# Miniprotein binders against b1l550: the designs that were tried, part 29

Target 1, 279 residues: b1l550
Amino acid sequence: MRLPEELLERARDIHSEAPSHRIKLDRVGSFGLKVPVEFKGFLLLAEADVWVSLPEGRRGVDLSRQVEAIYELSNPPKDPFSLCREAAISLLEKLNYADSSGVSIRFDAPLQDGESLKYYGVEISSIASDEIINKIRVEILGMTACPCTAELIRAYKSSEIAATHTQRSLGILEVSTKAEHPDPDKLASIIERAMSSPLRTYTKRPDEGGLVIRSLSNARLAEDVVREMIHLFLEEFGHLPEDTHILAAVRSMESVHMHDIYAERSFSLDEIRKEISSH
Key: E = the ipSAE of ESMFold2; O = the ipSAE of OpenDDE; V2 = 0.75 times the mean of E and O plus 0.25 times the DockQ between their complexes.

## First folded at step 18 (miniprotein)

Design o3 (at its last look DockQ between E and O 0.95; V2 from the best seeds 0.00; counts 0 for: pae E 1.504 > 1.5)
Fold by ESMFold2, look of step 18:
Structure o3 (fold): chain B 279 residues (1-279), chain A 111 residues (1-111)
Amino acid sequence: as target 1 above (279 residues)
Amino acid sequence: SPELIELIRRAARLLRIALLILKYLGDPEALERAKKYLEEAEEIIERLAEEGDPELLELVDKLAKLLELLARALEILKKLGNPDAIEEAKRLLREAYELIRELREELRQLE
């Protein structure tokens, strides 16, 4: 059933009223929207969140206008970076009471893995106010080999055993910057290179052996992986604005324990450079 | 004057949206939207200038300067392709950004 349009002239506009409690809200939005994106030649199904700020004097947000802002821009599909940026500005255009807006787009990104593909997690965001702040979070699994256990086994009396426990580790890089979003494939590469070895979709036995030998030759604590991520990030992205903020983290699913190990460091580019140059 | 302050806030918002479009979008359709926002802001600024409120004249002058910066940047960006002209547009947009932040701080202090 469709109601007559004439009712809009007689009904109260509940959203434009003042609220009972005049408290501004930082994010009021529509979360979990499904949108198509084009990413590096792939057409992917992504999940999007859109939001705006709500001033203290306005009771509600026009939620249909929020959804309209991103869906108008989603067909035909476009790259998620343009979609975020354009939708964040469109939200401010469509919702004249909002002081800020934001868009987040999440998907699994394909990455070449020999003759096959593997996938990693990406979340791309743009937040508009006086300017746009671009955020990107990348999560990818790799392998770590424990150097502590490797040393104990090496030191074992009359031992010729080269062994240690290995496990999957989830590496995380999150970047917030006034510049364009860093390329997520490069962030994923930084994370993988910081690990003891990458994970593969599949291997043949000789390649599997080589992978394990490589991991033993490149044994790293979770702390080592985070430090290496930062080092590699600075080599690749040290040109970003000085107030760019980074979080580097590892969650290691330690194969010999029932619990995980977690390490992280957050910093701005100017902060980390001063820290490094003091040594 | 609460009504005049609200007009200033509305003009500042239109100019901020135009700045975001000019700085972060570049296609002809977006530039045309920015032009419309500048025209709307101009109408408000002209009304504010006619009112001539002495307390608000400095804020209105800042709005007029901001409109001038953005209109110049828009004209440059609508033209194809001289690198020196593109750098001039970027300089105008940086100046506009600084002025917008200054304006919004002053408007916040009037609450």
Scores: ipSAE 0.655, ipTM 0.880, lowest interface PAE 1.5, mean pLDDT 89
Fold by OpenDDE base, look of step 18:
Structure o3 (fold): chain B 279 residues (1-279), chain A 111 residues (1-111)
Amino acid sequence: as target 1 above (279 residues)
Amino acid sequence: SPELIELIRRAARLLRIALLILKYLGDPEALERAKKYLEEAEEIIERLAEEGDPELLELVDKLAKLLELLARALEILKKLGNPDAIEEAKRLLREAYELIRELREELRQLE
């Protein structure tokens, strides 16, 4: 049953009323929307969050306009980077009382792995105010081999390849910048290269053996992985603005323990450059 | 007057949106939207100038300058000019950004 539209003329605009408490809200929006995006030739169904700020003098946000904004821009499907930016601006256009807006889009990004596909998790965001801040978070699984156990085994029994335990590790790079979104495939590559070895969806036995040998020959602590991620990031993305903020992290799902090992570093490009140059 | 301050705020909002469009978008449709916002802001600024409130002169001048910067940037971007022209547009938009930031801070202090 649809109510008569004439009722809108009689009804109070609840959203435009003064609130009982004059307090600004930072984010009011719709979370968990599903929107189509085009990414590297794939049409993907992504999860999206859209929000705006709410001034202290307004009771509520016109949430329907937010939803309309992103869906209007999602047809036809476009790349998630443009969608985020355009939607963030559109939100400010449609909701003229908002001081800021934001859009986040999440999906599993396909990554070619020989004749198969693997994936990484990605969240692409844009936050608009006087300027747009672009944020990207990439998460990809890799493999780590423990150097400590390897050293103990080497000390116990001399071998050319030191046996050690291996585990899955989740690498995370989050970048917030006033520049364009960094290439998520490059970020994923940095994470994989920072680990003992990448994971593969499809392996033949010789390839699997080689992958394990590579891992054993490149044993790394979680701390080593994070440091390597930072190093590789600086080599590839050192051209970003100095106020660019980075989170580099690893969660190692330890195979010999019931718990995970976690390591992270949060930094700006300016900060980390000063730190490295001081050595 | 509270009414004139609201007009200033409205003009500032319009110019801000136009700035965002010009800086981060650039397709013909977006440029046309930006033009409309600039035109609306211009009308408000003209009205503010006609009122001649001495307490608001500085703010109105800032709005006018901001409008000029954005209008020039728009014209450059519409012509798909040479690389130098694009750099000039970027410069203008940077200047506009700083001016908007300043203006918004001043407006917040009036609240």
Scores: ipSAE 0.693, ipTM 0.871, lowest interface PAE 0.8, mean pLDDT 91
ESMFold2 (binder alone), look of step 18: mean pLDDT 79; pTM 0.782

Design o4 (at its last look DockQ between E and O 0.92; V2 from the best seeds 0.75)
Fold by OpenDDE base, look of step 18:
Structure o4 (fold): chain B 279 residues (1-279), chain A 111 residues (1-111)
Amino acid sequence: as target 1 above (279 residues)
Amino acid sequence: SPELIELIRRAVRMLRIALLILKYLGDPEALERAKKYLEEAEEIIERLAEEGDPELLELVDKLAKLLELLARALEELKKLGNPDAIEEAKRLLREAYELIRELREELRQLE
């Protein structure tokens, strides 16, 4: 049963009423929306969150307008970077009482792996206030080989390539900047290059053997991976504004332990440059 | 008066949205939307100027300056394909951003 539209004219606008407690809210929105995006020639169904701030004098947010904002911009599907920025601005236009807005879009990004596809996780966000801050988070799996076990085995048995245990490791780069979103493929590449070896979707036996040998020859601690990620990031993205914030992290799913090893560094470009220059 | 302060807030909101559109979108449709917001802000600023409240004169002057900066930026952005115009627009928008921040801080202090 659909209620008569005429009732809307008689009903109080609950959202515009004064709240019982005059408190500002930072984020009010719809989370877990599904929106189509175009990414590198792929049409993908992404998960989206949209929100705005709520002033202390307003009881609620017009949530329907938020949903409309992102879906109007999602047809036809467009790249997620533009969608985030445009939707963030549209939210402020449609919800003129909001001081800030935000959009986050999450999906698995396709990555070419020879004749096959692999993927990385990506979250693209834009937060609008007086300016837009763009955020991107990339997560990709790689392989690490343990240098400690390798050294023990080398000491025990003379081998040109020391055997060691290997494990999957999740590398994470999160970047927040006033500049445009960094290229997620480049971020994924940095993470893969920082590990002992990348993962492959499809391997023939010779390729698999080569991958393992590469990993063994490039054994790295979780700490080494994070440091290498930072180093490679600075080489590729050192041109970003100095107030750009970065989180570099790795979660190593240890093959010999029941628990994971985690390492991270959070920094601004300004901070890390000063740190490196002091040595 | 509370009413005049609300008008100032409204003008700042319109100008802020225009700034965001001009700075981050810049397509022809977006530019037209920005123009509409600038026109609405102009009407409010004119009304504020007519009221002549001595306590708000400085704020109204800042609003007028902000409007001018954004209007100039809009005109520069309409010159599609001119690198110099784009750089000038960016400069104007940076100045506008700083002025908006200042205005917003001043408004917060009046509350």
Scores: ipSAE 0.690, ipTM 0.877, lowest interface PAE 0.8, mean pLDDT 92
Fold by ESMFold2, look of step 18:
Structure o4 (fold): chain B 279 residues (1-279), chain A 111 residues (1-111)
Amino acid sequence: as target 1 above (279 residues)
Amino acid sequence: SPELIELIRRAVRMLRIALLILKYLGDPEALERAKKYLEEAEEIIERLAEEGDPELLELVDKLAKLLELLARALEELKKLGNPDAIEEAKRLLREAYELIRELREELRQLE
C-alpha cells in the first residue's frame, strides 16, 4: 500500500533533525547492493557498497538517494571502474550534507584459461572528497612449491630424486592511488607470474605433468613470492604517483602442515624506491 | 552572518563538485553538468558581492577566483582533446584544488 502524499506535510522529517549526540560519522551506507556491470565483454552481477560521511548536525542519511546514486548509473550496464567513479561523485551531488563519499564494487573476474575460463576476485573502490582516491584489491590462487624440502631431497645421498610438497597459495595485491585503477588482469598476471605455477580449471595428463615440472623448477618461499610480486609490480606500475600505497601478500595453504603461512608487505612507491636504492 | 556563511559553504560545495566532474569525468554530458554547477555558484557569488559584508570580502573574492579557474578549465576541456588545452585544464584544476582547500580551511575556522 502507498500512503497518502499529504502526510509529508504533517510528519517530522526525522533525518534532517539534529541528533541527541552531535557526533560526526565517517561512513553511513547501504551495503550489499546487486548491480550489473560490463567487464571486458562479460556481463556480470556485482556486489556494491555505497556510503557518505554524515556531519555531526544531521541525524540521518537519505538512504533512498544513496541507493539511487548507483542504480541510476547501472542501467545500461557499464564498466565497473566508470560506475564506481561516477557513483562516488553522484553521491556527493545527491546528498548535499556529505563531505565525502565512497563506492566499492566486488565481482569475480573471468580470465581465459586455454579453451575455458577461470576467475579471480576483484574489489574496486573510489573515495571522493576534494579528490578521488582509487583502490583495487585483486586475489588469485596459484601453486607454490617449497624450496626448503626440495633442497633436502636434492641433498639426499642418492641425489637422483627431484621432489617437494606443493600447495595452493592465495596471492593478494591491493593498490590505493590518486591515478586511475590499475588493470585487474595485469595485477592478476603479476601474482600468477610470482608463483611457482598457475592453477588451471582442468588439465589433460600431459599438461598436468608440465604444471608439476614448472612448479618444481620454480620453487619459491611465500616470502619470495611477495618479493617477486613487488618487483613485477614496480616494472609494470612504477609510473604511478609517488604516494600510491600497495599491499602485497600471500597466504599459503601448506600441504604438509595443519595451518597456513602468511607473508605481507605494505609500502608507498616513494618508500620502496628509497629502500631499493639504498642496497 | 550565519546565513551568508552558509551561502559561501554552498558555493564552495558546488564548485568542489564541478572540480570533481571536470577532473575525473570529462564527457560532453558531464561537462554540461559541471557548467550548471558553475552557473548556480555564480548566482550565489553575485548575491554575496551585492551584500558586501566586509568580514566576508576576502572569502567572496576567493570564490570568484575559484569560479574563474573552473570556468576556464571547462572551456579548455571543450576543445575536444586538444593536447595544449588538456595541459592548460590540468594546470587550472590544480590551482582550483589548492584554492578549494584554502577556502575550506578558512570556513572551518568560522564554524
Scores: ipSAE 0.705, ipTM 0.897, lowest interface PAE 1.3, mean pLDDT 90
ESMFold2 (binder alone), look of step 18: mean pLDDT 87; pTM 0.894

## First folded at step 19 (miniprotein)

Design p1 (at its last read DockQ between E and O 0.96; V2 from the best seeds 0.77)
Fold by OpenDDE base, look of step 19:
Parts: structure tokens; sequence; C-alpha cells
Structure p1 (fold): chain B 279 residues (1-279), chain A 111 residues (1-111)
């Protein structure tokens, strides 16, 4: 049922009214939208959040215009990077009272694993004000082997390859930059290379055995994984602006404990370069 | 005058959105949108100049300079495929960014 247009003319515009309290809001928007995106030749249904700032003198945001902004740009489907940037600008165009805007798009990114597919989680964002800040968060699972238990068993049995417990670990890289979004496949690769071994969707028996042996020979603490992620990131992305902000983290679902082990480091490229050069 | 300050804010918003379009999109359709915003801003700036409020003269001059920078950047970006033109546009947009940041800070102090 559509209300008669005549009734709409009589109704107060609630959103344009003065609020009871003159307070600016940082983000007001629609969360959990579903939008199609094209990524690496795949057409994917992604989750999207869109928002703008709200000035102190306005009661509410025109949310319909926000939804229109992202869907107009989503047909035909395009890459999520361009979609984020274009939608962020479109939001500022459509909502002229907004000082800032933002778009976030989340999906599982396909990653080739032999004849099968594995995946990593990705969140791509753009925030617009006087400039655009691009953010990307990548999460991928890997495997870690504990070096502490390996050392204890080595001491006990005098074996070259010591048995140890292994666990699934989630690696996280989050990058915020004024440059273009970093390549998420490269970020995922950095995380996998920082762990004891990658995970596989499909393994034959010989492949599985080799994967485990590799992990045992490359045993790493959660702390080691984070440090390696940072090191590899600097090698690949050291050309980004110095004010680029990075979060490197790992959550290990420890197989011998009921709890997880977590390690992280937050830093700017400028800060971490100074830290490394001082050594 | 509160009315004149609101006109200044409106012009600044239009110029900011034009700047963002020129800097980050640059396709023919986007360039046409940017042109439209610059034209709207120009009309407001002309009106402000005609009013001749001595307290707002500096702000109006900054708006006019910002408009000029962005208009020049637009013309350079229309020169499709010329590397020198692209670099000049980037330079102009960097200068525009600094100026708009300054202008916005001044406008916040008037609130």
Amino acid sequence: as target 1 above (279 residues)
Amino acid sequence: SPELIELIRRAARLLRIAMLILKYLGDPEALERAKKYLEEAEEIIERLAEEGDPELLELVDKLAKLLELLARALEELKKLGNPDAIEEAKRLLREAYELIRELREELRQLE
C-alpha cells in the first residue's frame, strides 16, 4: 500500500527538524545491506554498511538516499574498491548536510587451493571528508605448531623433528591509508607465510603428511607470527605513505588449552621504521 | 550576517565535493558533475562579492582562489592522456586541499 502523495505534503519532515539536544553524531546509517560485487571474476553477494555524519542542528538522516546511493552504483556489479570510493562521494553529494561519509563492504574472498577453493574474510572501506581514507581488513586461517612443546619433546626423545601440538590460528591485517587499498590477496599471502603452514581445503594423504611435517619444522609462537607478519608487510608495502596505520594480530585456538592466545601490534609506518632503525 | 555566513558555508561545501570528484573519480561523467558544482559555487561567490561585507572579505577571497584552482584542475583533467596535464592537476588539487582545510577551520571558529 502506497500512501497518497497528498498526505506526504501535510506531514512534517521529521528528519529536518531541530533535535531536542543539539549534538553532532559521528555515524548514522544503514547496516547489513546486501550488494552484489565483482571480485576476481566472481559475482559475490557482499554485506555493506553505509553512513554519514549528522550535524547538531538536524534531527535525523535521510536513510533512503543512503540506500539509493550504493544500489545505483552496484548495477551493474563492479569491484568493491571502486564501489566504496564512489559510494562515499555519492553519499556526500546526496546528503549535503553531512561533513563525512563512509562505506564498508564485507565478503568471503575466493582463493585458489589446487583444484579447490579456500577463502579469506575481507572488509573494504572508504571514509570521505576533505580526503578519502581507504581501509582494508583481511582475516585468514592458518596452522601453527608450538615451539615450546617441540623443544621439551626434543629434549626427551632426541629426535630431529619433534612432535608438538598444532592448532588453527586466525591471522588479521588491517590497513588504513590515504593511498589506494592494498591488494587483499597479497595481505592474505603475508598472513599465511607468517604462520607454520597454510590450511588446505583438500588434501590427499601424502599432502596432509607433508603439511604437518612442514608445520613441525616451522614451529612459531603467536608472537612470532605477528612479528613475521609485520616484517613481510614492510617488505611488500613499505612504499605506502608514512602515516599509513596497520594492525597486525593473531588469535590461536590452542589445542591444549580451553582458551585462545592473542597477540597484536598497532603502528604507523613512520613509527615502526623508527623502531627498527634504532636497533 | 548569518545569511552571508551560510552562503559561505554552502560555497565551501560545493567546492569540497568538486575537489573530491576531481581527485578521486576523474571520469567524463564525474568531471561534468564537478563542473556543475563549480558553477553553483561561482554564482554564490559572485553574490557574496557584490554584498561587500568587510568582515567576510578574507573568506570570500579564499573561496574565489579555491574556485580558480579547481577550475584550472578541471581543465587540465579534460586533456585526456597528457601526463604533464595530470601532474599539473594533481599539484592544483593539493593546493586546493590545503586551502579548503584552512577555510573550514576558520568557519568552525565562527560557530
Scores: ipSAE 0.728, ipTM 0.889, lowest interface PAE 0.7, mean pLDDT 92
Fold by ESMFold2, look of step 20:
Structure p1 (fold): chain B 279 residues (1-279), chain A 111 residues (1-111)
Amino acid sequence: as target 1 above (279 residues)
Amino acid sequence: SPELIELIRRAARLLRIAMLILKYLGDPEALERAKKYLEEAEEIIERLAEEGDPELLELVDKLAKLLELLARALEELKKLGNPDAIEEAKRLLREAYELIRELREELRQLE
C-alpha cells in the first residue's frame, strides 16, 4: 500500500532539523547492502557500506538518497573499483550537507587453481573529501611450516627426518593510497609467495607430497612471512606515492596449539625506505 | 553577511564536486555533469561579484579563479586520447586542488 502524498505537506522533515546536541559525526551510513559487481569476468554478490559525514547542524541523513547513490550505479553490474569511486562522489552530490563520503565493497575474489577455482577476500574503499583516498585489504590463506620444530626433529638421532607441524595461515595486506587501488591479484600473489606453500583446492597424492616437500623446504616463522610480504610488496609497488600506508600481517592457526600466532607491521613507503637504507 | 558567506560556501562546494568528477571520472556523461556544476557555481559567483562586498572580494576572486581552472581542465579533457591535453588537465586540477585548500582555510577563519 502507498500512503497518500498529501501527508508530506503535514509531516515534519525530521532529518533536516537541528539536533538538540550539536555534535558533528564522522560516519553516518547504511551498512551491509548487497550489490552485484563484475570482477574479471565473474558476476559476484558483494557487500557494501556507504556513509557520509554529518555536520553539527543537521539532525539526520536522508537514507533513501544515500542508498540510491550506490544502487543507481550497480545496474548493470560494473567492476567494483569503478563502482566504489563513482558512488563516493555520488554521495557528495546527493547529500549536499556532507563534507566527506565513503564507500566500502567486500567480496570473495575467484582465482584459477588448475582446472578448479579458489578464492581470497577483498575489501576496497574510497573516501572522498578534497580528494579520494583509496584503500584495499586482501586476505588469503596459505600453508606455513614451523622451522623451530623442523630443526629440533632434524637434530634428533634418526637420520635427517624431514618433519614439522604445518598449518593454514591467513596473510593480510592492506594498502591506503592516493593512487588507484593496487591490483588485488598481485597483492594475493605477494602473500602466497611469502608463505611456505600455497593452498590448493584439491591435489592427487603425488602433488600433495610435492606440496608438503615444498613447505618443509621453505619453512618460515610468521614473523618472516610478514618480512617477506613487505619485501615483495616493495618490489612490486614501490612506485606508489611516498605517503602510501601499508599493513602487512599474518595470523597463523598453529596446528599444535589451542591458539593463533599473530605478527603485524604497518608503515608508509617513505618510513620503510629510510629504515632499510639505515641498515 | 551570513547569506553571502553561505553562497560562497555553496559555490566552493559545487566547484569541489566538479573537480572530483573531472579528476577521478572521465566518461562523457561525467564531463557533462561537471559542466552543469560549473554553470551553477558561475551563477553564484556572478551574484557575489555584483554585491561587491569589500570584505569578501578576496574569496570571490579565488572562486572565480577556481572556476577558470576547472573550466580549462574540462576543455582539455574533451580532447580524449590526447596525452598533452591529459597532462595539462592534470596540471590545472593540481592547481585547483591547492586553491580549494586555500579557500577552506580562509572560510575556516570566518567561522
Scores: ipSAE 0.756, ipTM 0.910, lowest interface PAE 1.0, mean pLDDT 90
ESMFold2, look of step 19: ipSAE 0.743; ipTM 0.907
ESMFold2 (binder alone), look of step 19: mean pLDDT 86; pTM 0.881
ESMFold2 (binder alone), look of step 20: mean pLDDT 86; pTM 0.880
OpenDDE base, look of step 20: ipSAE 0.726; ipTM 0.887
ESMFold2, fold request of step 23: ipSAE 0.691, 0.696, 0.684; ipTM 0.894, 0.893, 0.892
ESMFold2 (binder alone), fold request of step 23: mean pLDDT 86, 87, 87; pTM 0.887, 0.890, 0.890
OpenDDE base, fold request of step 23: ipSAE 0.702, 0.696, 0.691; ipTM 0.882, 0.879, 0.876
ESMFold2, last read: ipSAE 0.716, 0.714, 0.688; ipTM 0.901, 0.900, 0.893
ESMFold2 (binder alone), last read: mean pLDDT 87, 86, 87; pTM 0.889, 0.885, 0.888
OpenDDE base, last read: ipSAE 0.697, 0.698, 0.702; ipTM 0.878, 0.879, 0.881

Design p2 (at its last look DockQ between E and O 0.94; V2 from the best seeds 0.75)
Fold by ESMFold2, look of step 19:
Structure p2 (fold): chain B 279 residues (1-279), chain A 111 residues (1-111)
Amino acid sequence: as target 1 above (279 residues)
Amino acid sequence: SPELIELIRRAARLLRIALLILKYLGDPEALERAKKYLEEAEEIIERLAEEGDPELLELVDKLAKLLELLARALEELKKLGNPDAIEEAKRLLREAYELMRELREELRQLE
């Protein structure tokens, strides 16, 4: 049923009223929207959040205009980075009381894995005010092998046994920049190369053995995985603006413990270059 | 005075949206949307200039300069892929961005 349009003239416009308490809000939005995106030849279902700032004198946000901003741009599906940027600007166009807007888009990105696929997590955002700040977070699982246990076993009775505990570790790179979003596949590659070994969708027994042997040969502390991620990031993306901010982290699901371990470093490009150059 | 300040805020916002479109989008449909925002802002700026409020002259001058920079950037971008025009548009948009930031800070202080 569709209600008569003339009711709009008789009903109070609740959203445009002043609130009882005149407090501005930083993010008022619609979260958990399902949007289709086109990523590197794949059609994916993504989850999006859209929001705007709300000034002290406005009681509420025009909900349908917020949702229109992203859905009008998502059909037919387009690449998520363009969708993110375009929707952030569209929010400011449609909601004339907003001083800033934001869009985030989350999806699982496919990666080639032999003759199969594997996936990693991507979240991008664009935040518009008098400029656009782009953020991307990439999460991918890899394998780590503990070097401490490996050394103890090697030293035990001068044993020739090569062994240690291995586990899945979640690597995280998060980048905030005024430049375009870094390519998520390159971020995922950096994380995987920093690990002891990548994870595979499946392997045959000889290949599985090789994977484990490589991880033992490349045993790394979670702390050193983070350091290697930073090193590799600087090689690939050191050209980004100096005020680009990065977070590099690992959450290791230690196979011999009831809990995870976590290592993290955040920095700007100008900060880390000074740190490295001072040594 | 508060009504004139609100007109200044409206014009600044229209110019900010045009700046964002010209800087980040650039397709022909986006350029037409930016043109419409510049035209609406121009109408407001002309009205503000007619009022001639001496307290607000600096702000109105900044709006007029910002409009000029963005209109010039739009004309360069309409040259469809000309490398010299693209570089000139980038230069104009950088200048417009810095002026817009200054203007927004001044307007924020008047709250």
Scores: ipSAE 0.684, ipTM 0.887, lowest interface PAE 1.3, mean pLDDT 90
Fold by OpenDDE base, look of step 19:
Structure p2 (fold): chain B 279 residues (1-279), chain A 111 residues (1-111)
Amino acid sequence: as target 1 above (279 residues)
Amino acid sequence: SPELIELIRRAARLLRIALLILKYLGDPEALERAKKYLEEAEEIIERLAEEGDPELLELVDKLAKLLELLARALEELKKLGNPDAIEEAKRLLREAYELMRELREELRQLE
């Protein structure tokens, strides 16, 4: 049922009214939208959040215009990077009272694994104000082997390759930059290379055995994984602006404990370069 | 006057959105949108100049300079495929950004 247009003319515009309390809000928007995106030849249904700032003198945001902004740009489907940037600008165009806007798009990114597919989680964002800040968060699972237990068993049995417990670990890289979004496949590769071994969707028996042996020969603490992620990131993305902010983290679902082990480092490229050069 | 300050804020918003479009999009449709915003801003700036408020003269001059930089950048970006034009546009947009930042800071102090 559509209300008669005549009734709409009589109704107060609640959103344009003065609020009871004159307070600016940082983000007001629609969360959990579903939008199609094209990524590496795949058409994917992604989850999207769109928001703008709200000035102190306005009661509410025109949410319909926010939804229109992203869907107009989503047909035909395009890459999520362009969609984020274009939608962020469109939000500021459509909502002229907003000082800032933001778009976030989340999906599982396909990654080739032999004849099969594996995946990593990705969140691509753009925040527009006087400039656009691009953010990307990549999460991918890998495997870690514990070096501490390996050393204990080596001491006990005098074997070249010591048995140890292994666990699934989640690696996280989050990058915020005024440059273009970093390549998420490269970020995922950095995380996998920083772990004891990658995970496989499909393994034959010989492949599985080789994967485990590789992990045992490359045993790493959660702390080692984070440090390696940072090192590899600097090698690949050291050309980004110095004010680029990075979060490197790992969550290990330890197989011998009921709890997880977590390690992280937050830094700017400028800060970490100074730290490394001082050594 | 509160009315003139609101006009200044409106012009600044239009110029900001034009700057973002020119800097980050650059496709033909986007360039046409940017042109429209610059034209709207120009009309406001002309009106402000005619009013001649001595307290706002510096802000109006900054708006006019920002408009000029963005208009020149737009013309350079229309020269499709010329590397020199693209680099000149980038230079102009960097200068425009710095001026816009200064202008916005001054406007925040008036609040």
Scores: ipSAE 0.700, ipTM 0.876, lowest interface PAE 0.8, mean pLDDT 92
ESMFold2 (binder alone), look of step 19: mean pLDDT 86; pTM 0.884

